# Ledger of designs, part 24: VHH binders against g5egk6r2213to2383

Target 1, 171 residues: g5egk6r2213to2383
Amino acid sequence: QRWFYKHFPMVWTGRLALKSTEAMINLHLINGSETFLNDVLGRQVTEENPRRDSVKILQRLRLDNGQVEHIYRILTNPEYACCLALSSVNNIENLKENDTNLKSHFIDYLINKKIAGISSLGEVETKFKSARVHVFAPGEIVNRYLSELATSLHDYLQNTDTRYLLIVFTN
Below, E stands for the ipSAE of ESMFold2; O stands for the ipSAE of ESMFold2 at other seeds; V2 stands for 0.75 times the mean of E and O plus 0.25 times the DockQ between their complexes.

## First folded at step 15 (VHH; framework vhh_7sr4_2)

Design q1 (at its last look DockQ between E and O 0.80; V2 from the best seeds 0.00; counts 0 for: pae E 2.9 > 2)
Fold by ESMFold2, look of step 15:
Structure q1 (fold): chain B 171 residues (1-171), chain A 122 residues (1-122)
Amino acid sequence: as target 1 above (171 residues)
Amino acid sequence: EVKLVESGGGLVQPGGSLRLSCAASGFYFSDYAMGWYRQTPGKQRDLVAAIYSGGSTKYGDSVKGRFTISRDNTKNTVYLQMNSLKPEDTAVYYCAAVEIDSSGYEHLEDYWGQGTQVTVSS
């Protein structure tokens, strides 16, 4: 546990939304640019430095039609940001329910539909840069990504049976 | 949020022309297919024309050769040029960001504009 948080500190917490369902998540940066991620999501809520509070999935990417190879090249660009999303620990009393909701309404949904979730974060001048967001459940593209770019984390996740999403921010 | 705003509807004589515009916001416009649909009272919305992210187009049989769909990705706008209008073209026309055969990126929900009335009458 201490190994994971030492190497992959939490960089953002907020809501992930899909249709009428939400889950609280923590993001842990595993590869890419922290500067880019902070420009997209913000660092703190202030008049000068606000933070986004949610990522809403509005589109999807079919994973069974051959498009994945082209997007993979974009997703692995080190100037972008790739995060592991875990159930939030900000409210321990609701952690079990939030984790179950994350599994059923996000992870299982994406796997069963054979899709990635897509969010389009619009630019807000002086506050947030725009980004395309890809939300992946465990599967072929995620296993390839982790095996190539975060091998020790890949081994950790397999050995601990951890529920997660891979969330990649690009522009 | 996703927003689609149509304009350009109105009353026109048979044989006349009209140009519809749809301003889109809240998504990466250039990556997604867009369409125009129309609806007469008591009927379902029918596809009039679609334009894909790569620029290819598709038309309903009744409008082929008379209507032209186009897009301007720098203005996030899709257009429908309607020529040789007939009384049967009278309908509410909707700009749509709906599931259409695409590059693999699709809208998760149906997004529609408010509609613009086109009336072809003498």
Scores: ipSAE 0.198, ipTM 0.633, lowest interface PAE 2.9, mean pLDDT 83
Fold by ESMFold2 at other seeds, look of step 15:
Structure q1 (fold): chain B 171 residues (1-171), chain A 122 residues (1-122)
Amino acid sequence: as target 1 above (171 residues)
Amino acid sequence: EVKLVESGGGLVQPGGSLRLSCAASGFYFSDYAMGWYRQTPGKQRDLVAAIYSGGSTKYGDSVKGRFTISRDNTKNTVYLQMNSLKPEDTAVYYCAAVEIDSSGYEHLEDYWGQGTQVTVSS
């Protein structure tokens, strides 16, 4: 609750989309460059400061190909931005539907298919830099990453049964 | 959004050559396999050639030795060089993002260009 937000403040709010389903998420920077993340997504500080509204998954990366080293290189590169994505609670009316969509259409879908979701964020002149986005559901590799690099966070997520995605922004 | 745009089709005599191009956008091109397919009316689209992110290729049996697929990752473009053309090569040729790359990256949906007509006739 208060412990989590003290240590990992929200850095972005927006929509995550896959096929015809959307879920509102909050991103919390776990590791990497906040400057890079701001260049890619913008910062929600005022209505006049633009940010990207959404991240749409259009590609996938198969995780059953034994690419453990490739995935771990993505997760641990300090020049990138590794974020925890949690359900947004800004609107109570859609709270249960949003949480259900995040679980069934993103988390369970990615786990069942044994894939990571992939997005390509194009450059927007003078506003946003381009990025490649990897979206990982909880699983063996992600759990190892969190248990080795953010043990208190990993314990918190397990003890609270918190639904999450790990979202990494790269060049 | 994923966009594939073909060019280079036309009318050619038997034994002639054509070079097809496909400009791709909306994804990180260098990570993904690309292909060329062809279709005659009333038939399925047949694989002509595919090229993977690592540079390996595969060809349909009827075009092996005559056609060459290549890619330029700096221009996000895939090419098909067609030599020794025969009347049976007459078809609409489609650039395609439907092959699974050996790296494990793939599109969630099949993406196709609009097609370019190749006609081989005397």
Scores: ipSAE 0.439, ipTM 0.738, lowest interface PAE 1.3, mean pLDDT 85
ESMFold2 (binder alone), look of step 15: mean pLDDT 78; pTM 0.770

Design q2 (at its last look DockQ between E and O 0.39; V2 from the best seeds 0.00; counts 0 for: pae E 3.0 > 2)
Fold by ESMFold2, look of step 15:
Structure q2 (fold): chain B 171 residues (1-171), chain A 122 residues (1-122)
Amino acid sequence: as target 1 above (171 residues)
Amino acid sequence: EVKLVESGGGLVQPGGSLRLSCAASGFYFSDYAMGWYRQTPGKQRDLVAAITSGGSTYYGDSVKGRFTISRDNTKNTVYLQMNSLKPEDTAVYYCAAVEIDSSGYEHLEDYWGQGTQVTVSS
């Protein structure tokens, strides 16, 4: 029962996809509107109520052309939902493969390209609110945000060498 | 899963009209620029018309004044009204979500429908 899970409980589990690669992730709401997040992902009222099962990166946003103010406004906007994404699997052998995929095909890819990954979540059978999704790898702006706004979380992530993405759901 | 489904094609006499529809799903339609392209056998796909997420329209020279593109973001549908059809308009028409400006949000892949046949009698 870790400090992190007591303070940032999991709000969603599903697949993050980029091209032909996928990784299972858990989302933990860090800041913003839980109501908005649930409208986008689907409410988990009972085991029979559906939720979206995936987020696919379909577009990119360049971060190396003066996006600092835009990114900070996205991360701090209270009407949006900012989540930490961590690796999720149900056994140790899948955990290593999943964690390696998350690092190599998502985190390192986004860092090397100097981009945010973008997903456009449309309505599915009119049950879910539409959203634009920004997927950020760790980096200078994300680290600044965490160090200024969520210092304990930042310390936790550094001390545990935790691989993560920040995923922000916007409208 | 991204899906684009065209409908409304068919056989028509020269001078006639058709209205194509493209129903989109699996993405946030309002974020995407949408277009219609056409292809005759042995040729590359040519841009017919495009409409940005903000509603600005663009047309190929051969269809200006005859074709009109529109979108309904509440129905996730893009339309192509084709008037004064000519035999050279005979082609397979494809709906697409493609890059038509450099606004900073770039597609990693283009998305295409399966196409709908339009035939104008010679």
Scores: ipSAE 0.158, ipTM 0.597, lowest interface PAE 3.0, mean pLDDT 82
Fold by ESMFold2 at other seeds, look of step 15:
Structure q2 (fold): chain B 171 residues (1-171), chain A 122 residues (1-122)
Amino acid sequence: as target 1 above (171 residues)
Amino acid sequence: EVKLVESGGGLVQPGGSLRLSCAASGFYFSDYAMGWYRQTPGKQRDLVAAITSGGSTYYGDSVKGRFTISRDNTKNTVYLQMNSLKPEDTAVYYCAAVEIDSSGYEHLEDYWGQGTQVTVSS
């Protein structure tokens, strides 16, 4: 919708991967450092200024073992970059499959396992800074974060029943 | 890509010693537990030793007191010092991701090295 894109423009598009499944996503910066995010993901200004094309989940963080305070510190740290990830709508013929993959293989999987997905992005000198990536599905702590710090966005997501992930890039 | 590469295996006489090494890459090594498993043909892989991100160690009953696991976070390397080796220790030894750490950060899947052969015979 027009309101959403006015306040949270897309800052990156690419693949999110888990095991053998991929989904195309758009990232929209919600909070934190845009400079840090651009240094990690790259700026596609010219052919010689590449952008990372994927984020692969290789590890997990258990959410059922008292991690609430740690997770909240990750979500609220202004030195990090907290993004909303939505299904990419770049091809109407593949939209249904991509949306299904995002829901079943990422969102439902993370919820059912009670985990956050973890990726490690290595430094590439002169091109990309390194980062650890936390991938959260909707849930109690994420809903609290949105309801307290981004109330209008939280209302929008609930009212439109939008499928999303919250993806945080940390140093 | 998570990559684990074992080295240091070989042939040794009973009562001898070997030191295994495992070079790790593709993740923040210092945050995760690591371990050694071993397998003989036709059997399941058995836990030999594990070490948490904080340095706490765990051993299988058959190797306790003879084997020592350690780690060097500056080299992203896990070691297994094996002393007083017996013929029953003959196996392929695998460096592995293990889920014994209480830190909450764990490997998503079972990640294994290619293995290194240890043979104890006379």
Scores: ipSAE 0.225, ipTM 0.657, lowest interface PAE 2.5, mean pLDDT 84
ESMFold2 (binder alone), look of step 15: mean pLDDT 80; pTM 0.791

Design q3 (at its last look DockQ between E and O 0.48; V2 from the best seeds 0.00; counts 0 for: pae O 3.2 > 2, unsure alone 63.5 < 65)
Fold by ESMFold2, look of step 15:
Structure q3 (fold): chain B 171 residues (1-171), chain A 123 residues (1-123)
Amino acid sequence: as target 1 above (171 residues)
Amino acid sequence: EVKLVESGGGLVQPGGSLRLSCAASGFYFSDYYMGWYRQTPGKQRDLVAAITSGGSTYYGDSVKGRFTISRDNTKNTVYLQMNSLKPEDTAVYYCAAVEITDSSGYEHLEDYWGQGTQVTVSS
């Protein structure tokens, strides 16, 4: 927990939505362009320039063998922003409920359906750049990616049995 | 934001014809499989006809040869020409934008439905 935050500071807090369910998450950038990520999510330097508050999963990408090369390119492109998403603890009264929602309605759902969740974030002129968002649950492709490119993070997540999603913002 | 608005329903005699229209707005029309579904009270919605963005069409067995689906991408509109209508065609007809299967593998999780238009074939 302390090790993770020290090496991968939180860059965004907000809601992740799928159908009628929401969960609060924290994002931690692990690879790619921080500038791109901030352009997409917004920089709250004043009250006049707010950040995005949510990401809604609207599409799916089946994680069949035919998609492996495509997914790997998404995960490794240095112009994109690859983030780890963890349950947010900013509302202590709802800690257990939020963690349960993230597990059952997002992580387990995506794993059982063998899909990635997909969102489209529209441009808001002067405030936010557009992006397509890929939401991956733990699994074969994600584990391979983490073991190859972020070995210490991979070991940490395995040893602590930490629930997570991998969320990639693409242009 | 998403709107599907059906029109063209009504009462018709057996053997007659109707043309249903569905005007779509609030989404990228060409990404969706467009279709017509129908429902009688107490039953699930059944596929009547569907059309891909490339124009390939699919029909339910009971309507093949009698109904024709088409789309106009410049007007974001899908049509159902219904000929040789029978009493068993009586139902509420729904326009839908449903997930597509394409070579990219990207599919929408949500289907969008219109409010429905009543088609009644008397006698």
Scores: ipSAE 0.167, ipTM 0.642, lowest interface PAE 3.1, mean pLDDT 82
Fold by ESMFold2 at other seeds, look of step 15:
Formats: structure tokens, C-alpha cells, sequence
Structure q3 (fold): chain B 171 residues (1-171), chain A 123 residues (1-123)
């Protein structure tokens, strides 16, 4: 609410995509480098310097085979960027559909498959840095991340039953 | 948008050579496992060769020693050098980003395929 937006203002709005399904999201930087995040997502200063408008999940990382433990230090590196993703839309009718898509086709999908969604954002010289993007639904790795790096937010999300994804941008 | 574009196919005599290329765009090429598959009419696609993001290679039994897969991550391109070609190598060859398990743990969520390039080996 007031506390959340005071401490974690929105830094990007765009589409999260999986196959033919999209959800509009707002990103709120919760840990790491805003400079890195802006280098990856771009700044919308002029039409010639646009922001990226979407993140598309193309790969997966299985969460039940220990692979995420090997990369956890990279995910927590303060030179990179970790964001909380919340539903975003312009009007009420789209909000309900967007919330349904976010829950059913992203959050529940990732939980049921026991995976993180993975995107690769290609470099565009002078405009965007490249990044690997990890998209996590709530669960063990997210609880560990929030407990270690954003404890007040962890408490807030637990107490408010907020629907979210954790999205981590790395290089 | 993901795009895989094959080139280098054509007609050759038995014993000849071809080099196939696949230009990739729309994804972070260095993270993907890449492969070449082939298909004759009425049959399933068969794995010809694969290369991991780390450069490890795998070949189908019928092409071992004759074909070589390689990749150039700076050009986002994967290659298939095909030597000592035989009539049974005649097929449409597809470039693919397809799930291949290794120790990295990153797997493709979906298979991506090129449009294919015809290779014909005829006497």
C-alpha cells in the first residue's frame, strides 16, 4: 500500500509473455542496481531512445534438481537488479483479465512445473545492455531471497497475501 | 521474435561436401543448445548433430566422423560441415534450438525450428 510504494516505487511497466499469453506488469526495484536495470531496460527520453516493452519467457530452470543453488550468488549480486512484479493495466475490465492471466498462466504454471521462467534480452548497441532474466513465482527460493535481502518486504507480502512474481536481471 | 535461417543446401554428387549455416536472432544465442535435424518425406525428424552452449558436441551414429557441428557465438551462427556425402543423406535439414540436458540446468521451454534447407545427394 502506502508503505510499499514509499519504499519501492515503480521503475518499469511492460508485458511479460509466455507462449501466446501476456500479462502487463509493473516492476519495483527491491535490491541491486537501478543503473544496471536502466541500462538493460532502457530510458524513454526520446523516440530514438525507447525502453524495452516486453520480457518473453523462452527457457526454464528446474527448481527441484539443485541447479538454482549454483547460481544463487549471481542472483543476489548487488551489481544486478531484483524486482517485484505486480499486475498493471489501464482500466478495470483489463485489470481482471490481466490478473487472471498473471495468476493462471504465469504464477500457477511456474509453481506446478516447479520451474523458474527464463528470458534472454539481447544487447542493442548504444540502447540496451543484454541480460538473463529469472522469473520466479512465490516459493522456497523467493522466500530465501526476500529473507536475506528484503526482510521488511518479505513480512509485508506474507501479511497482505499479495500476488506477485520476483524477477531478477543478471548478466 | 525468434528466427532461425538456414543456408548452404543444394545438390552434390556422392562423396561431395556441403557446409550449412544457421543464422539466429531474437534470443541470447550463447545460452542455447543448437542442433541440426533432418527429415525425409513421410518420416520423423532425426537428430544429426547438436552442440551445447559450452561447446560439447553430439552426433547421430550415421554421420559420426563425416559431419562436424560448430558455433560462432560472436556471429550468432551454428554450422554443419558435411563431408563424404551419401545418397541417404538426402533430406531437408533444419536448424533448431531444442532441449538438450546438461549440467547448466537451463532448458528451452519450447522447441524453435528454422524453415529448412534442402540437401540432395544424387549420382
Amino acid sequence: as target 1 above (171 residues)
Amino acid sequence: EVKLVESGGGLVQPGGSLRLSCAASGFYFSDYYMGWYRQTPGKQRDLVAAITSGGSTYYGDSVKGRFTISRDNTKNTVYLQMNSLKPEDTAVYYCAAVEITDSSGYEHLEDYWGQGTQVTVSS
Scores: ipSAE 0.160, ipTM 0.626, lowest interface PAE 3.2, mean pLDDT 83
ESMFold2 (binder alone), look of step 15: mean pLDDT 77; pTM 0.757

Design q4 (at its last look DockQ between E and O 0.86; V2 from the best seeds 0.00; counts 0 for: unsure alone 62.7 < 65)
Fold by ESMFold2 at other seeds, look of step 15:
Structure q4 (fold): chain B 171 residues (1-171), chain A 123 residues (1-123)
Amino acid sequence: as target 1 above (171 residues)
Amino acid sequence: EVKLVESGGGLVQPGGSLRLSCAASGFYFSDYAMGWYRQTPGKQRDLVAAIYSGGSTKYGDSVKGRFTISRDNTKNTVYLQMNSLKPEDTAVYYCAAVEITDSSGYEFLEDYWGQGTQVTVSS
């Protein structure tokens, strides 16, 4: 747990939304451009410098055999930010509901439907750069990607049976 | 935040032409199929035309040969050119971002509709 935060510090916290369900998440940058990610999500240097507070899934990408090559291009794009999303616990009273929502309404939903979640973050002048967001649940393609790029992280997630999403920001 | 704004409707004589436009925002337009639907009072919305991300098109039987759907990915706009208009083409026309299976694999989770634009063809 301490090993994880030493190597992958939290870079953003906020809400992930799908239909009527939300889950609070922490993002940990795994690979890609921290500068790009900060431009997209905002810098919180002071209370007057806002950050985005949410990412809403409004579209989907079907994860059938015809999409494997496309997905790999997304995951290996050098102008991207690839993040691990974990449940954020900022209040013990909300902990159980948040964890249940993340598992049932995001992770299991995406796996069962065989889709990735898609969000489109619009530019906000002077504050936020636009980005396309792909939200992947654990699965064969994600596991192969992690085993090749971040073997120690892959082993950690397997050994701890950690619930996660892989969230990729591109433009 | 999916937003669709139609324009170009109006009153036209039989045999005339109109061009409808739909400005789209809130998604990466070029990867998604888009459609035009129409609705007469008391009826469900009928597909008029669809255009897929790769540029292929599909038309309702009653408009084939008379209507042309097109898209401009640089302007995030879909168009419907309507020629040889007939009184039975009178309807409210809707730009639609609906769950249409596309070879890109990108699809909407919910149906999104513009406010509609009235087309009236009268003698």
Scores: ipSAE 0.549, ipTM 0.796, lowest interface PAE 1.3, mean pLDDT 86
Fold by ESMFold2, look of step 15:
Structure q4 (fold): chain B 171 residues (1-171), chain A 123 residues (1-123)
Amino acid sequence: as target 1 above (171 residues)
Amino acid sequence: EVKLVESGGGLVQPGGSLRLSCAASGFYFSDYAMGWYRQTPGKQRDLVAAIYSGGSTKYGDSVKGRFTISRDNTKNTVYLQMNSLKPEDTAVYYCAAVEITDSSGYEFLEDYWGQGTQVTVSS
């Protein structure tokens, strides 16, 4: 955990929602542009300029029809942002329930349905740029991404029992 | 987040024409299938027409040859051109983003509906 946070500090915390379920997550930027990510999630300059507080999954991308190869080039574009999402430690009293929700309602759900979760974040003038968000559970595309673009993190995750999602912001 | 806003309804005489529009937001419009449905009082909503992300279309039997669905991905808008209107076409018309299989692989997780626009065909 100490090695991970030294190399990949948290860059955002908020809610990930799917249907009537939510989980609190921390995002850690692992590849791509922090500038792009901050433009999408918001720059907290003052208390009047809050960041986005949630990412809501309202669409899906089927992963069992070969569509993923086309999109992989877009997901790896260094002008965009790829994050590792972990259960949030900010709410200690709910941590066990939050971790269980992340596993059962997001990770296992996405794996069993063979889909990625999709969110569309709308533009808000000078506060937030728009983005398409892809939410992936561990699996073939995530293993490929980590092995090619974040090898030390890939090795780290193989040796831990950490639950995670890969969340990619593009536009 | 997903928003659908219909317009273009109104009163028209039998044999007349109307063009309905649906402005869509909250998703990447060009990747998703879209549809038009209609509902008369006391009835279920019936499919009028669907248009897929690749441009193929489907129509309900009662409107084939008279109605044309189209889309403009630049304006994030779906259209329904309604020709040779009949009194039985009188209904509230709804733009819909519904869970249907599309060749793009991108699909809605649940159904979204606009507020509806009234079409009345009467002398």
Scores: ipSAE 0.467, ipTM 0.766, lowest interface PAE 1.5, mean pLDDT 86
ESMFold2 (binder alone), look of step 15: mean pLDDT 76; pTM 0.759

Design q5 (at its last look DockQ between E and O 0.89; V2 from the best seeds 0.00; counts 0 for: unsure alone 61.1 < 65)
Fold by ESMFold2 at other seeds, look of step 15:
Structure q5 (fold): chain B 171 residues (1-171), chain A 123 residues (1-123)
Amino acid sequence: as target 1 above (171 residues)
Amino acid sequence: EVKLVESGGGLVQPGGSLRLSCAASGFYFSDYAMGWYRQTPGKQRDLVAAITSGGSTYYGDSVKGRFTISRDNTKNTVYLQMNSLKPEDTAVYYCAAVEITDSSGYEHMEDYWGQGTQVTVSS
């Protein structure tokens, strides 16, 4: 808990949407470029330049035929950004509801369908750079990623049984 | 979000040609298969042509040899060149971002359709 936030502070909060459901999430950068991530999500240098507020999953990548193996090099590229997504609530009374949505409608759904969620974030001149977004539930490719690039985080997540998604931003 | 805009429909004499265009936005176009479908009143939408992310093409039997689907990934646009048009080709033609199996493994989770463009083949 304390170890995690000390090493991976929150870098973005917002909504993740799939079909008719949403979950509030915090993103924690675990590998790659914070500059790239901020270009995609927006920089709030003034009150008139707000960040993006949501990521909507509209496409999918099938994982049951090994297709993610062809893009693994892109997912691990340090020029892009890989984040851990955790449930975000401001009130302890809402924590259970948001955690349940994240588990049932995102994590379990993606695992059961054997897919990654895909979003496309459009460019907005002077505010947001475009990005391709891959949303992975825990599983083989995530275990490989964490074992190669963040072994201590991988151990932490297993030991605490933390619910999470791995969200990778590329262009 | 996902937006598909068709153009190029119209009235054409039998034997004539038309080229349909579909501008796509809201997703990384080059990763996904695209298709053209057509529908006459009271009937189901029929696949006319499909093109994969890798450029492989597929055609319905009634249009094979007369129609050509193509894509320009730099313009996020898919085209349907329609030659040797017949009265039976009269229909509303829809650009489609639908669940089409692609060797890339990238697929749309829902069906997205344009508003359609009317093609009428008549003397």
Scores: ipSAE 0.479, ipTM 0.775, lowest interface PAE 1.4, mean pLDDT 86
Fold by ESMFold2, look of step 15:
Structure q5 (fold): chain B 171 residues (1-171), chain A 123 residues (1-123)
Amino acid sequence: as target 1 above (171 residues)
Amino acid sequence: EVKLVESGGGLVQPGGSLRLSCAASGFYFSDYAMGWYRQTPGKQRDLVAAITSGGSTYYGDSVKGRFTISRDNTKNTVYLQMNSLKPEDTAVYYCAAVEITDSSGYEHMEDYWGQGTQVTVSS
């Protein structure tokens, strides 16, 4: 717990949405640029410049034919941002529902369909930089990413049976 | 939010031409296939034409040789050039973001539709 948050502090909290289901998540930067991530999600300085409050999955990337190999270098590029997404709630009675939604409607769904979730975040001048967002459930591609770029985190996640998504922001 | 807005419909005489446009937003347009469908009252929507992210095209049998689908990825727009129009082409035409096999591997998760634009072919 203390080890994880010391090395990977929370950088954003918000809603992840797929169809009619939402889950509150915390993002923890694993690799890449916090500056890029803040440009995409927004820098809150006033009520006129709020951060984005949600990421909506509306498209998919098939994983069953090796398509991600063509974009793997972009996903690992340190100029962009790769985050670990964990369940986030401020009330224990809502924790089980949020955790169930994250597992059933995001993680298991993506695994069973053999897909990544895709979102497109549009640019808003002076507020938000645009980004493509790839949402991966645990699996071969995520294991490769973590084993190459975050070995200690990979060991931690395997040993704690933590539910998570890997969310990569690129341009 | 996926948004598709059609334009360019209208009344035209048999043998005439129309060009439909569809402005798309809410997804990275260049990675995805797009299509045009049409519907007359009381019938199902029929595929008119589709275009992949790489520019490969497909056409329904009744429009092959007369209609041309194209895309402009810099404008996030898909077009349907409709030539040699017949009264049987009278329908509401819908821009669609639908599942089509594409070598990019990127696909829409649901069928997304525009509001439609009316095309009427009559003398």
Scores: ipSAE 0.416, ipTM 0.752, lowest interface PAE 1.7, mean pLDDT 86
ESMFold2 (binder alone), look of step 15: mean pLDDT 76; pTM 0.762

